VHH binders against MKRN2 opposite strand protein (MKRN2OS). Designs and how they scored, part 19

Target 1, 223 residues: MKRN2 opposite strand protein (MKRN2OS), of Homo sapiens (Human) (h3bpm6)
Amino acid sequence: MHCAEAGKALIKFNHCEKYIYSFSVPQCCPLCQQDLGSRKLEDAPVSIANPFTNGHQEKCSFLLRPTQGTFLREYDGRSDLHVGITNTNGVVYNYSAHGVQRDGEGWEESISIPLLQPNMYGMMEQWDKYLEDFSTSGAWLPHRYEDNHHNCYSYALTFINCVLMAEGRQQLDKGEFTEKYVVPRTRLASKFITLYRAIREHGFYVTDCPQQQAQPPEGGGLC
Key: E = the ipSAE of ESMFold2; O = the ipSAE of OpenDDE; V2 = 0.75 times the mean of E and O plus 0.25 times the DockQ between their complexes.

## First folded at step 12 (VHH; framework vhh_7b2m_4)

Design s3 (from v3 with Y33W; at its last look DockQ between E and O 0.70; V2 from the best seeds 0.00; counts 0 for: pae E 2.9 > 2)
Fold by ESMFold2, look of step 12:
Parts: sequence; C-alpha cells; structure tokens
Structure s3 (fold): chain B 223 residues (1-223), chain A 119 residues (1-119)
Amino acid sequence: as target 1 above (223 residues)
Amino acid sequence: EVQLVESGGGLVQAGGSLRLSCAASGFTFSDYWVYWYRQAPGKQRVVVASISSGGRTKYSNSVKGRFTISRDNAKNTVYLQMNSLKPEDTAVYYCAAESGYSPFEYDYWGQGTQVTVSS
C-alpha cells in the first residue's frame, strides 16, 4: 500500500526578486522565461538537504516513520508516527499491538537519530544481543500493548534508557527525548515536505526575497 | 581553542558546602544541555545533575535535595551548588555539554575538578 521513496534534494535560487525552489536549476526562469546562465543568478543556488533516509541502511538508530503511508506522499503533519530501533544489520525492532516485530522492509523513508557512535565499537557486538534479549522479555507481549503508556515509543525509549543507565548517563523521559532529538528533525522534515509537494505538483515554488535596503539616489528617482 | 573549564573544587569537611563552576570558552552554552558527572576512585563516571537549554533541572537520587544545578547564559557558565556534603561525594566532578546530535555522544567535556570530603 505504499512505495519506498527517500525523495530528492531541493534547491533555492534567487531570480526576479523572488526565492525560487525546485529540484534543479531550470534552463529558464519559471517566472520570466529568461535563460538562467550562472551570470544571471543573483545568489548562488543553495541546496536544501533531504531529511529522510533509508532506515534499513541505518545501524543502531532510532527511526521515525508515519504509521500509515510515507512522509513525502501521504503524511499530513498530524497523523501518528511509528518508531523503532535498528540493529547493526538495519533490521528495525518495533513494538505494536502485535508484539515486537523485526522489520527488514517498510522503513525506507525514515527520520533517523543515531544512537551507537563509531567510538563505541565494543558496544556494537553487544547491541544486537541486548536488543534481542530486551525484545523477548515478557514486558513486550502483544496483550501488554497500551496506546498511551506502553506503546512503540515507550518500548524504544525504555531500551535507550537501559543503555544510557549502563553507560552511567541520565535517563530521559519522553518529553526530554522528543524535545532534544525528535522535534528539531521533524521541524526540518515538515518544511521539506511542504516544499517538495509544491514543487512536485507545480514544478517550482516561490516566496518573496528579503531585500537589502538601498539608499535613494542623490538627484533623481530610483531606477 | 574550545573547552569547558571546571573550578571551585577542594577539600571540605563533612556537612560543608562547595560551589562548582563550569565555564565555556570558544562556544556559547545557550542552546546546550549541560551535565555534571562525577567519578569516584575506582568507579565509572556517573551523572549527578543536568540542566536543559530552557532551564529544566534533573538530579540523581544520591544528590537530590542537597545539590542544585543552575545556569547563567550571560556569563556562559553553569554552576553546581553542593550542600550537606558527605565523604561519599568525594570524586572528580566533570561538566559535559550536548547540542542534540545523539543521546550517546556529548560534544564537549571538561578536564574535571577534585572534590574531597573528609570525615
């Protein structure tokens, strides 16, 4: 019911006193039809990085995806998000009313928050075992699932907190984790989705360009 | 060029007080979450207190009610007020700062300041 899409990067360039967003610099300005040789652009094009990645290529990471559909195609910014944790092979462990699933597909358009860092090589060999052992405990059986307090997010955060505690670090509640690691990424994703859809449907997107204030000429009207 | 510098450690009798400071140089604390850790001899480094960029605080059970973390963004400094000190509080105290890349990686650590509480 959904296809795997990671999306494209976007660019922003200035022409006709507007910011113009597109997938690439077009041959002609979409507003005035002038040829856009590099001499004609007022600002160098700026790349807007794609905030989504294939989650199955992310090792030891916290992933977010829409519960239904994909971010770029269907997400409305208000529907539920589903979360999971990847092992060292990109298998996504996630908890739902059906228990813990170990997904090899379905997370190809995800927001990723890295957990295990390169300097934690010794932890890498333990990660898969700890995640599996954690996941097979009686706490995550299907009938224990509860939408508000024992769900996909609490599963993932409880595992993260177990590892944080073993590392001597302070545990994070849902509000702290969301505010620090999730919201900045979902904020960028929301902006990207808006632009991407507008460009996909109309070929480009336009906003007003802030202009540096100019001093009026001494003896005549402005040109 | 970039560093965190702890100060205010020393020798104190049980029941006494100390105030630790963590000053940032080469960067600003305003968007950072800041943590105080301690490492007792022969033990692992453990978190004692934290303060968010917005000023929310959290404490380990071993220091709750005795220690207070605070921040002064204008001075680019975070403090740990340590009251009712016990010999078990003897440790090297470190500050650490994090900007939100990963919950398992801090951007900066200080060199540490020794606190010794005599019985």
Scores: ipSAE 0.304, ipTM 0.631, lowest interface PAE 2.9, mean pLDDT 84
Fold by OpenDDE, look of step 12:
Structure s3 (fold): chain B 223 residues (1-223), chain A 119 residues (1-119)
Amino acid sequence: as target 1 above (223 residues)
Amino acid sequence: EVQLVESGGGLVQAGGSLRLSCAASGFTFSDYWVYWYRQAPGKQRVVVASISSGGRTKYSNSVKGRFTISRDNAKNTVYLQMNSLKPEDTAVYYCAAESGYSPFEYDYWGQGTQVTVSS
């Protein structure tokens, strides 16, 4: 059972008029057992990127992970997500009932949203200080934690909004942030999880090829 | 080439109306959030209106009830209808587009269009 290591892409290829998903391109088609070696360019395998990253390698980013377990193994789509912000060194700042934590591990399988771009040198130089100063404020003490209003998400969003304000940009409410940045990535993650688990269980996953609408035969102009 | 082009700016009397257009080329607005910013002389650039890919709109307090942001996906254009214009609305108006990659970066900016409201 090839345990697809966290971070490996899935492969999609065409055969038997189907899309077949696997962890790697097999030598033979799992459906018809024909050799897959002589592939037309049109049948080239496509890599499906793993939407999960090691959060500690994602600098100056917003991270999501399950509160329990991992996305690929235990996440059922309904479980609570925990969120955090990374500094320039990959330390994840996150807020819970225990206060602000600074994690050097535990975010190895995360969804990431980049906050700073590599060209934002000035902000990057101040990022760690700003994040630390923000995190040490009395606003984020353990006794102020509330599941519905003052939680890990509000911590991260408040920090992001502070930075946006400093840059003269429009602040984001929870709905806006979720719609813009979280939902697209969680949808992708959900699809990936479904494929991953199916492949893990069965060795491959098969879907129908979208019917190439037969281009109507170009009517041979009777010369 | 990807480009945003603002148009529709000009000189108008107080109480008048203008309609700004932001036309995209080289990409499709349908999946983008679009923002109208303005920058008055000697002032910082500020957001005046935004529209989501789903059509949700937001306005600054200074323009609420007077300005309307809308989008025409078929024309790949976003509009800013400006009614009841005031001298304080005098600024260069910029269009910006965001794909949802990062909250700290817009994907594209226009060159801006001048709006001047005379008293």
Scores: ipSAE 0.577, ipTM 0.815, lowest interface PAE 0.8, mean pLDDT 92
ESMFold2 (binder alone), look of step 12: mean pLDDT 82; pTM 0.825

Design s4 (from v4 with G35Y; at its last look DockQ between E and O 0.71; V2 from the best seeds 0.00; counts 0 for: pae E 6.3 > 2, grease 25.5 > 24.2, SAP .691 > .668)
Fold by OpenDDE, look of step 12:
Structure s4 (fold): chain B 223 residues (1-223), chain A 118 residues (1-118)
Amino acid sequence: as target 1 above (223 residues)
Amino acid sequence: EVQLVESGGGLVQAGGSLRLSCAASGFTFSLYWVYWYRQAPGKQRVVVASISSEGRTKYSNSVKGRFTISRDNAKNTVYLQMNSLKPEDTAVYYCAAEGYSPFEYDYWGQGTQVTVSS
């Protein structure tokens, strides 16, 4: 069982007027068994990046992971997601009924939303202090945990909004944050999961090529 | 490098149509909200239309029913179809992509001139 290592990309290539997805480019087309060695540049395989990353390698990021299991193996699209914020060293700050936790492991397969750009040196220098000060606030004690209102998501979003406010920027509500930053990435992840699981089960996945609208033959100008 | 390049602007008569394009490069376009802004002479820049990463669209009241924003993620391009153009639509039109993260600033194109003659 080739446990596709977390982070391995998928490959898409064209053959037999189909898109074929696999973990690697096969020697032969799984549909027609022709050798794939002599490919035209037009048929070059495309890498589909793995949307999942090791959260502990993602500095100053918003992370999502399943509460149970992994995205690739057990996640059914409906399961609860757990949320965290990474410091500059990859420690994941997250809030649960147990209070604020500081995880050095457990987020090896996560969806990541980078919060700071590499050029934001000033914020990066203060990030760990801000995150720690925020996390030690009485607002995030275990007994204050509520599944619907005071949870892992609200913890992360409140922190983000505190930093935005400190920088004189507009704050985001849950809906805005979710729509703008979470949904696009979870959609990508869902597509990837579908492909991944199909390939794992069957060895490959096939889809129809979008009909290249045949450019009408350039009417040969009757000289 | 992140780049947005607007095109399709020009001179058109009132009642005419134009299609603006905004080509994006240097970033994961499909994850971004994209906006069309316009700035008329001596006026502030205002939002004309927006489209989410999922294709949800919003329009200003002034262009609702006349303008259509769309996106092609495969081409990393956003379009603004402008129909029934009016002299009041005369402006420099700008494409903007909203930041990829809450702390990222928006990316802007250089703009394209749209002139509607009476």
Scores: ipSAE 0.337, ipTM 0.648, lowest interface PAE 1.2, mean pLDDT 90
Fold by ESMFold2, look of step 12:
Structure s4 (fold): chain B 223 residues (1-223), chain A 118 residues (1-118)
Amino acid sequence: as target 1 above (223 residues)
Amino acid sequence: EVQLVESGGGLVQAGGSLRLSCAASGFTFSLYWVYWYRQAPGKQRVVVASISSEGRTKYSNSVKGRFTISRDNAKNTVYLQMNSLKPEDTAVYYCAAEGYSPFEYDYWGQGTQVTVSS
């Protein structure tokens, strides 16, 4: 099964005094129809960073995905997001009304917030044990699920705060965590989604240089 | 490779103004919360102002109404406009960027001296 799709790469290049966004450098400029040989572009094309990744390839990370569908195809910026935490093998622990799930698939197009740095080998070795022990607590049984205060987000944040406490670090409330780590990434994702969809539908997207453009919608609700 | 460099400090008379700059390199500035701290002689380092990745600002009570923090993400630079300066504003001012993830430590500049004469 080949379910590891996070969408195509985007590029930006300059031609006709515009920024032109596309999946690849086309044979001819879509605005003026001039041939775009390697020596005809004003500047070399640049890659646009893809904000999505296959969450099952992310270790020790906080992941977001739409509760329904995928970011690139269906997400409108307003619908609920679901969250989870990966172990060191890319299994996504997530809490819902069905209890704690340990997903090996379904998170192939996710926004990822790394929780540990690669050089923290001691914590990485203990991560799977900590996450499993936390997840088998009676606090996360299905009947304890509640939309507003005991949900997928509070599960993930409570685990993060347990690890922060164990390391002698300051805990984070939901607003602080969301504003500092989630919103910047969902805002970038929304901008990328807008570009991606326009290119998919029309073959390219164009802006002036320099440009002020309407911001795409930012992330939706969680759990 | 990640560097924060403060500039714009100096000597100024009470009631005067200074504008501090914090330039970042090797750093995707738009994703980070940025803080200005200050450390007066013999005192602890304290937060003076902050600006979120979304541009929302917060100020300590001692500087509210006199200082303004702003950011220019295209130039990877954050500014602190300091007006109506008082001798008690004398300090080394530090720029800091909060880590990209909850467990990453903050990045710090080397500091710039601000001295306000009475």
Scores: ipSAE 0.044, ipTM 0.444, lowest interface PAE 6.3, mean pLDDT 82
ESMFold2 (binder alone), look of step 12: mean pLDDT 83; pTM 0.834

Design s5 (from v3 with D31L Y33W G54E; at its last look DockQ between E and O 0.36; V2 from the best seeds 0.00; counts 0 for: grease 24.6 > 24.2, SAP .688 > .668)
Fold by ESMFold2, look of step 12:
Structure s5 (fold): chain B 223 residues (1-223), chain A 119 residues (1-119)
Amino acid sequence: as target 1 above (223 residues)
Amino acid sequence: EVQLVESGGGLVQAGGSLRLSCAASGFTFSLYWVYWYRQAPGKQRVVVASISSEGRTKYSNSVKGRFTISRDNAKNTVYLQMNSLKPEDTAVYYCAAESGYSPFEYDYWGQGTQVTVSS
């Protein structure tokens, strides 16, 4: 089927007493027209990593996507998110009112929270079995689906907690998991979406440098 | 290599100030919850301040109003500004990072920095 790629990375650089966001360092500063190609910046540019990835390339991970559409094109920040767990082959296990689905496509623009760590190497051999056995239990039949307390999110978190218990680790409640692992990533994603759309529409985006004394621009030529 | 390094400890007179730093390397620091602990001689290690990955702070009652925790994610550093120091604040101070990257990752600890408040 089709291949939807995640969006471009963004950069932030400091020039003309402003933070300037763009897809790459331009040849000339969009504010003062000074040549930037000779490394005239006060600080090195900072890359803002693309928060989205192809979920089918992520092994043993918790994924989020909009229930409808994609993050970069359609997501308004308020619409429902859907979640799932990848196996070692990029298949996304996810629970809905139709039971557990095993998707080979549809998650190409996802936020990913890695679960399997390098120091858990032995778990890789058992991951697919554990996930499949978990998913075929009677707890995840279609008629048991409930929007608020027995949904895609509780399915994924319950699996994570089963693995944590098998490792002798403390279980996580929904509030802890969401605040610690999900919210920081969705906040970064929301900022990225806003910047990406602004840069696509206008070529760049600008904010003031907070709590800093203005510095004179370094002298130089124009493009 | 994942590493936390504390600095800024030393000897100070009562009523004085110190600023501790915890520098992180080998991970995306902005996704970690960071805690400052202290261990006084002969006592158990206790938390004195924490800052979440999104900047929410908490303080123990013994330091509230005197200590301020902050973070600079661009520099991968967390700070503890310690004002109005008392002899009771004498301890080894530890920085600890609890992963916001993955629920299966273990916590990281620094090796500690000594703070001694005299008189």
Scores: ipSAE 0.406, ipTM 0.680, lowest interface PAE 1.7, mean pLDDT 84
Fold by OpenDDE, look of step 12:
Structure s5 (fold): chain B 223 residues (1-223), chain A 119 residues (1-119)
Amino acid sequence: as target 1 above (223 residues)
Amino acid sequence: EVQLVESGGGLVQAGGSLRLSCAASGFTFSLYWVYWYRQAPGKQRVVVASISSEGRTKYSNSVKGRFTISRDNAKNTVYLQMNSLKPEDTAVYYCAAESGYSPFEYDYWGQGTQVTVSS
């Protein structure tokens, strides 16, 4: 049972006029049993990057994880997501009915959105202080938690908007943030999960190759 | 080469109209959020309008009801229709494109176009 460890990429390769997905390139095609050793460059396997990362290794980032279970194992696409913000040391600040938590573990399989770029030295130096000061505000006390309006998402977004404002940038509403940063990554994650689970169950996954639209024959210029 | 080029700026009388264009090249424009910024002399750069990849628009209060941002993905161009211009709208207008990778950076900036509104 090749337990694809969290973080391993999937492989896509072309054979038998199909795209075949697997955890690794097999020696033989699972469809026709031919040896895959002599491949043309055009048939080179493509790595499909794992969209999930260890959140504790993602500094100054916005993180998403399932509230229960993991993306690869239990997530059904409808389950609630929990969100958090990492400090410079990989501690994940997150808000729940219990107040603001500082997690040193539990986010090992997360979707990450980088907030700070490596060149933002000044902000990075102040990041932990800002995040702590923000988190200790009376605004984020446990009794103020509300599932619909004052939740883990609003906590993270409010912090992000505070930073944006400090930098003279436009603040983001929930819809804009979700559309811009969350949706593209969750779509990618969903596709990956589908492939991953199929491969886990069957050993491989097969799709049709998009018909290369036959380029119309370049009309032989009559010399 | 990735490039954003603003055009359509100029001198206009108060109450007049201008249409700015931001033409993009060298990247998949349809996937980007586009922003119009302006910077008046001696003032900070401020957001004027934004448009999402899906066409959702946002405006600053100062231009709401007067300015309209739109995009033509087939032409890789974003427009800013500016109506009922005021002297206070005098600024260099910049176009910025953001891929949505990071909230704190724009991927690309234009060189800007000057808009001058005379009284």
Scores: ipSAE 0.447, ipTM 0.745, lowest interface PAE 0.9, mean pLDDT 91
ESMFold2 (binder alone), look of step 12: mean pLDDT 82; pTM 0.825

## First folded at step 14 (VHH; framework vhh_7b2m_4)

Design r1 (from s3 with Y106W; at its last look DockQ between E and O 0.57; V2 from the best seeds 0.00; counts 0 for: pae E 3.6 > 2)
Fold by OpenDDE, look of step 14:
Structure r1 (fold): chain B 223 residues (1-223), chain A 119 residues (1-119)
Amino acid sequence: as target 1 above (223 residues)
Amino acid sequence: EVQLVESGGGLVQAGGSLRLSCAASGFTFSDYWVYWYRQAPGKQRVVVASISSGGRTKYSNSVKGRFTISRDNAKNTVYLQMNSLKPEDTAVYYCAAESGYSPFEWDYWGQGTQVTVSS
């Protein structure tokens, strides 16, 4: 039972004209060793939200996870991602060479995209039936699996598009869906992973403050 | 308060050009997909053009090659350049913004701007 180490919250604080990232605010600045106790409100640490969620707690959502390992531990940015759709009970429907699977576990560290709004009660009531009916269709049998065209992503996207169509919304192609919903979240995840791993390794991570791009001194025109 | 304001509509002769603007306030377009819709009298509202947050554009077949959607993030404005206008392009044009948070996220809509193309 690998206790999914609930991803430690990251914090960012300013000191020494740098952004310093850590799991917690240290007593002393790792750069200058000054006491960080007397912080101005302006220097209040900012919590960095964990982009990863327990997919089984994300109802009616599109989920991404690494096919192997976890985002925080093993994911190298090149590995294949597996995708799924959650029902109202947190069961993750996903399609592979083995057919449609219904996972009650294994998605504890996922990127989530909510598909239904909380106020969509009618759709939510029908969601599980719709997802099951969709999943039991002959279209998603194991022998029809193809890595390039008929895969986990096409399964999820086809379902999403069916829902969108049912609601009178425009359907999305793979590129549109990816650009609109997946890429922003994966970018965020990538940044978080980088920070997380750096902090794990070194105890902190330091970046330059963007505001300190000092305007080049207006060259005093030597008249 | 989030607001979209369309402008640039008007009366134009067939073959003429118009440039519509959609200015956003209360939010930044940079993170939004922006759509131009049009609704002709007695017809359903239809998508004319869209631009992604990354700048990818899509056009309906009816306007492809004639219309160009673009965005100016510095001005927080999206444009629809309409060339070679036809009487069939007569409609109220609406700007809509959609965030990338969910496929079912609420769209922000402008009030629309009337485009009339005379024969």
Scores: ipSAE 0.408, ipTM 0.735, lowest interface PAE 0.9, mean pLDDT 90
Fold by ESMFold2, look of step 14:
Structure r1 (fold): chain B 223 residues (1-223), chain A 119 residues (1-119)
Amino acid sequence: as target 1 above (223 residues)
Amino acid sequence: EVQLVESGGGLVQAGGSLRLSCAASGFTFSDYWVYWYRQAPGKQRVVVASISSGGRTKYSNSVKGRFTISRDNAKNTVYLQMNSLKPEDTAVYYCAAESGYSPFEWDYWGQGTQVTVSS
């Protein structure tokens, strides 16, 4: 069986007037079987950044993972996502029907949205205290959990909005936060999952070259 | 060159109107959330209006019903129509665009445009 791990990247290269995606540049073009020495590629290969990261290596970040399983193996695009917030040590604070959990493991394949910026180092010194104080509030007891309005997402967003207000910024409702920060990342993740599974099953994946048809660049990284 | 340029500020008598513009050059507003902030003399910069990439608008309580934010994607511009102006609306008004990196990161800011409302 093939075990997926966070951080695995994909390669995109151009040959036979196609973009070819694979885990590495192969010895021969999978379409025409021509030897792919380094000088025979039309453009230098580019890596496609894995949108998933080990969440326990992310400080002060909003994380998403599937509630069950992993993105690469089990996620079907429709299942619920679970969310949490990392402290400065990569411990993931997350709220469920069991109350606030402080996970040291289980988030190794996560989508990450950074919250703390470099110019907020005063907040970094207080982040762990604020997150802990927020989390021990009576608002997040297990019996208060409710699927629609008092759940893992509202827990994380309420904390984020407290920090936004402390920084003099406008609060975000769920729709605004999701549209602006979550959806772009989950769209990239969905494309990556499709590519990854196709490459795993067939050895490669192919699209038309954008010079013939316009399409978004795949050479950027996910922050 | 990437730039946000505000315009339309000035001096106006109480009860009057102004229209502010925020034009992007070097990038396209259509994927951005755009905010108007103001900073009154001696005070912190605060948000007064926002418009999402999808056109959803939001207003602070102090300007709701008097100010209208809108966007014109063909001109790559966002507007703030300010009606029934009051002396307390006197401030430098700033346009900001966010590209979805982080809720705490501002990707682009304009230089600000002065609005002065005389009593």
Scores: ipSAE 0.213, ipTM 0.585, lowest interface PAE 3.6, mean pLDDT 83
ESMFold2 (binder alone), look of step 14: mean pLDDT 80; pTM 0.808

Design r2 (from s3 with Y35W; at its last look DockQ between E and O 0.65; V2 from the best seeds 0.00; counts 0 for: banned pattern WVW H33, pae E 5.3 > 2)
Fold by ESMFold2, look of step 14:
Structure r2 (fold): chain B 223 residues (1-223), chain A 119 residues (1-119)
Amino acid sequence: as target 1 above (223 residues)
Amino acid sequence: EVQLVESGGGLVQAGGSLRLSCAASGFTFSDYWVWWYRQAPGKQRVVVASISSGGRTKYSNSVKGRFTISRDNAKNTVYLQMNSLKPEDTAVYYCAAESGYSPFEYDYWGQGTQVTVSS
């Protein structure tokens, strides 16, 4: 899968019984200084999947972004996230104290949860109408906005639950939806942000290998 | 191959009990949310019960207090204990599993097991 759009690509490789993360394979191991020629890595380098995507290229999806700033540059892991739902043209419907917005930009670095699957094309044909009709109801006027119980998240989840009911499925409360679909993605995003910033600042990032094994003999070396 | 297989259905008298099983092979069931559905003749498939990967359960109003969903991750199996069965519970029962890719499509479905409750 190509994870273009947000930030530089990341890789992971295994050397010196450590996982080493970087933007590219370096000439020498940053830990032991051994030359990393084509035959010296324990395992082939692995690309780290980018958890962020351009939300305006996502159809019929639940999106998350920081309320202020971007994930890679400004997000501290504790500030509020804003959410919305894309129509079939990548327009992001989102509810705030200003009512329902229909954004054509501003969601270019988002976490995306797909809502419709390929076998649901009948729903895709009606998606834009359902989303627009839902959004123009009196429930989502600006004066009804409330930070705790009638906000961007409740707007998006209420729409999702309307579609789930139409499909004969059980509704999901906020805790269930968050635990199942949001938390795994935000945990991945948090780890990616940590790696990205460390590599940008220091050139690499290192973690201990989960598997402990006998160490092979190692020759000394400089680049 | 990845499969879900239901078992434990059959014919039972009203007031009786059955225990359905949904066994998974080819994947790690413990990370999945599992749903039981039922489909009565000529009706749409409807949710009966669910269990999260963390063990939280929910039930439809029609079965609450009579049915219990549970999981045994060591056996890679989810159960539906059905007590105080009524003729209205007659249906094909399906299990479905989902890992959190999308809320609108289950990753796997079983083939179903028939439950028939005679008066």
Scores: ipSAE 0.102, ipTM 0.526, lowest interface PAE 5.3, mean pLDDT 83
Fold by OpenDDE, look of step 14:
Structure r2 (fold): chain B 223 residues (1-223), chain A 119 residues (1-119)
Amino acid sequence: as target 1 above (223 residues)
Amino acid sequence: EVQLVESGGGLVQAGGSLRLSCAASGFTFSDYWVWWYRQAPGKQRVVVASISSGGRTKYSNSVKGRFTISRDNAKNTVYLQMNSLKPEDTAVYYCAAESGYSPFEYDYWGQGTQVTVSS
């Protein structure tokens, strides 16, 4: 029974003039051992959102996952990412040397980029058909696979660009798409992974609080 | 309140120049992709230029070499320098900001600024 340890939420709280990260608010500060129960509202813990989602629950989305392993456990930041597109039912369409695959599982820990907005009903109704028609094109046959030019990323981006074009939007090149949508999320994921692993290993993670530049004391005019 | 405000529009003679500004309030442009659109009377709104959060620029063919999009993050403003203006450039110019959350949605739109190029 592999308890899919659903990525524990991270919490950040302030104590000892430090930011402390943990999976939960401890009873005592790990640094000074003071009881944390009497916290002022200003010291309320902040939840750090998990950047990873179950890709099969993300409809009409672009997904990223490690080719091997998971982000939280095995991903070393250098391994190749595999990408896919979800249909309305959470099936992940992805392209490899084996051709277009339709995965009903395996994307439970993914970075997601929503492609359709919830209010795009018309496109959502046609999404599955369009994705299937696109995927059954001779362009995405296994023998056409090429690691550098005709790969999982080009498959997903080509589909996205087809959708953008259909909506009268500007198409995105690989660099634009990567810069705009992938890089911010992967950076966030990287930070999260670092925190998560540190907390897992040590029970908590500590960072310095950005020095609030002490506003110079308003000179009380001695009348 | 989040707002985009375009300014710098006006009447100019053919061959002249204008500089449009798009100022953001209530949010920071640094994380947004910013677009300039224009809409001529009786025509559809069309893309003029875009600038990424990283400063990558893209131009429509109709304005390439004449228009320059730039950003000043310190001023939270995006600019459109328009040189060698033509009567065909007459339009309402709109600024739009798009977050990297979805490819199909602009988060914020300005009200637009009128540019009129007289022959």
Scores: ipSAE 0.315, ipTM 0.673, lowest interface PAE 1.2, mean pLDDT 90
ESMFold2 (binder alone), look of step 14: mean pLDDT 82; pTM 0.821

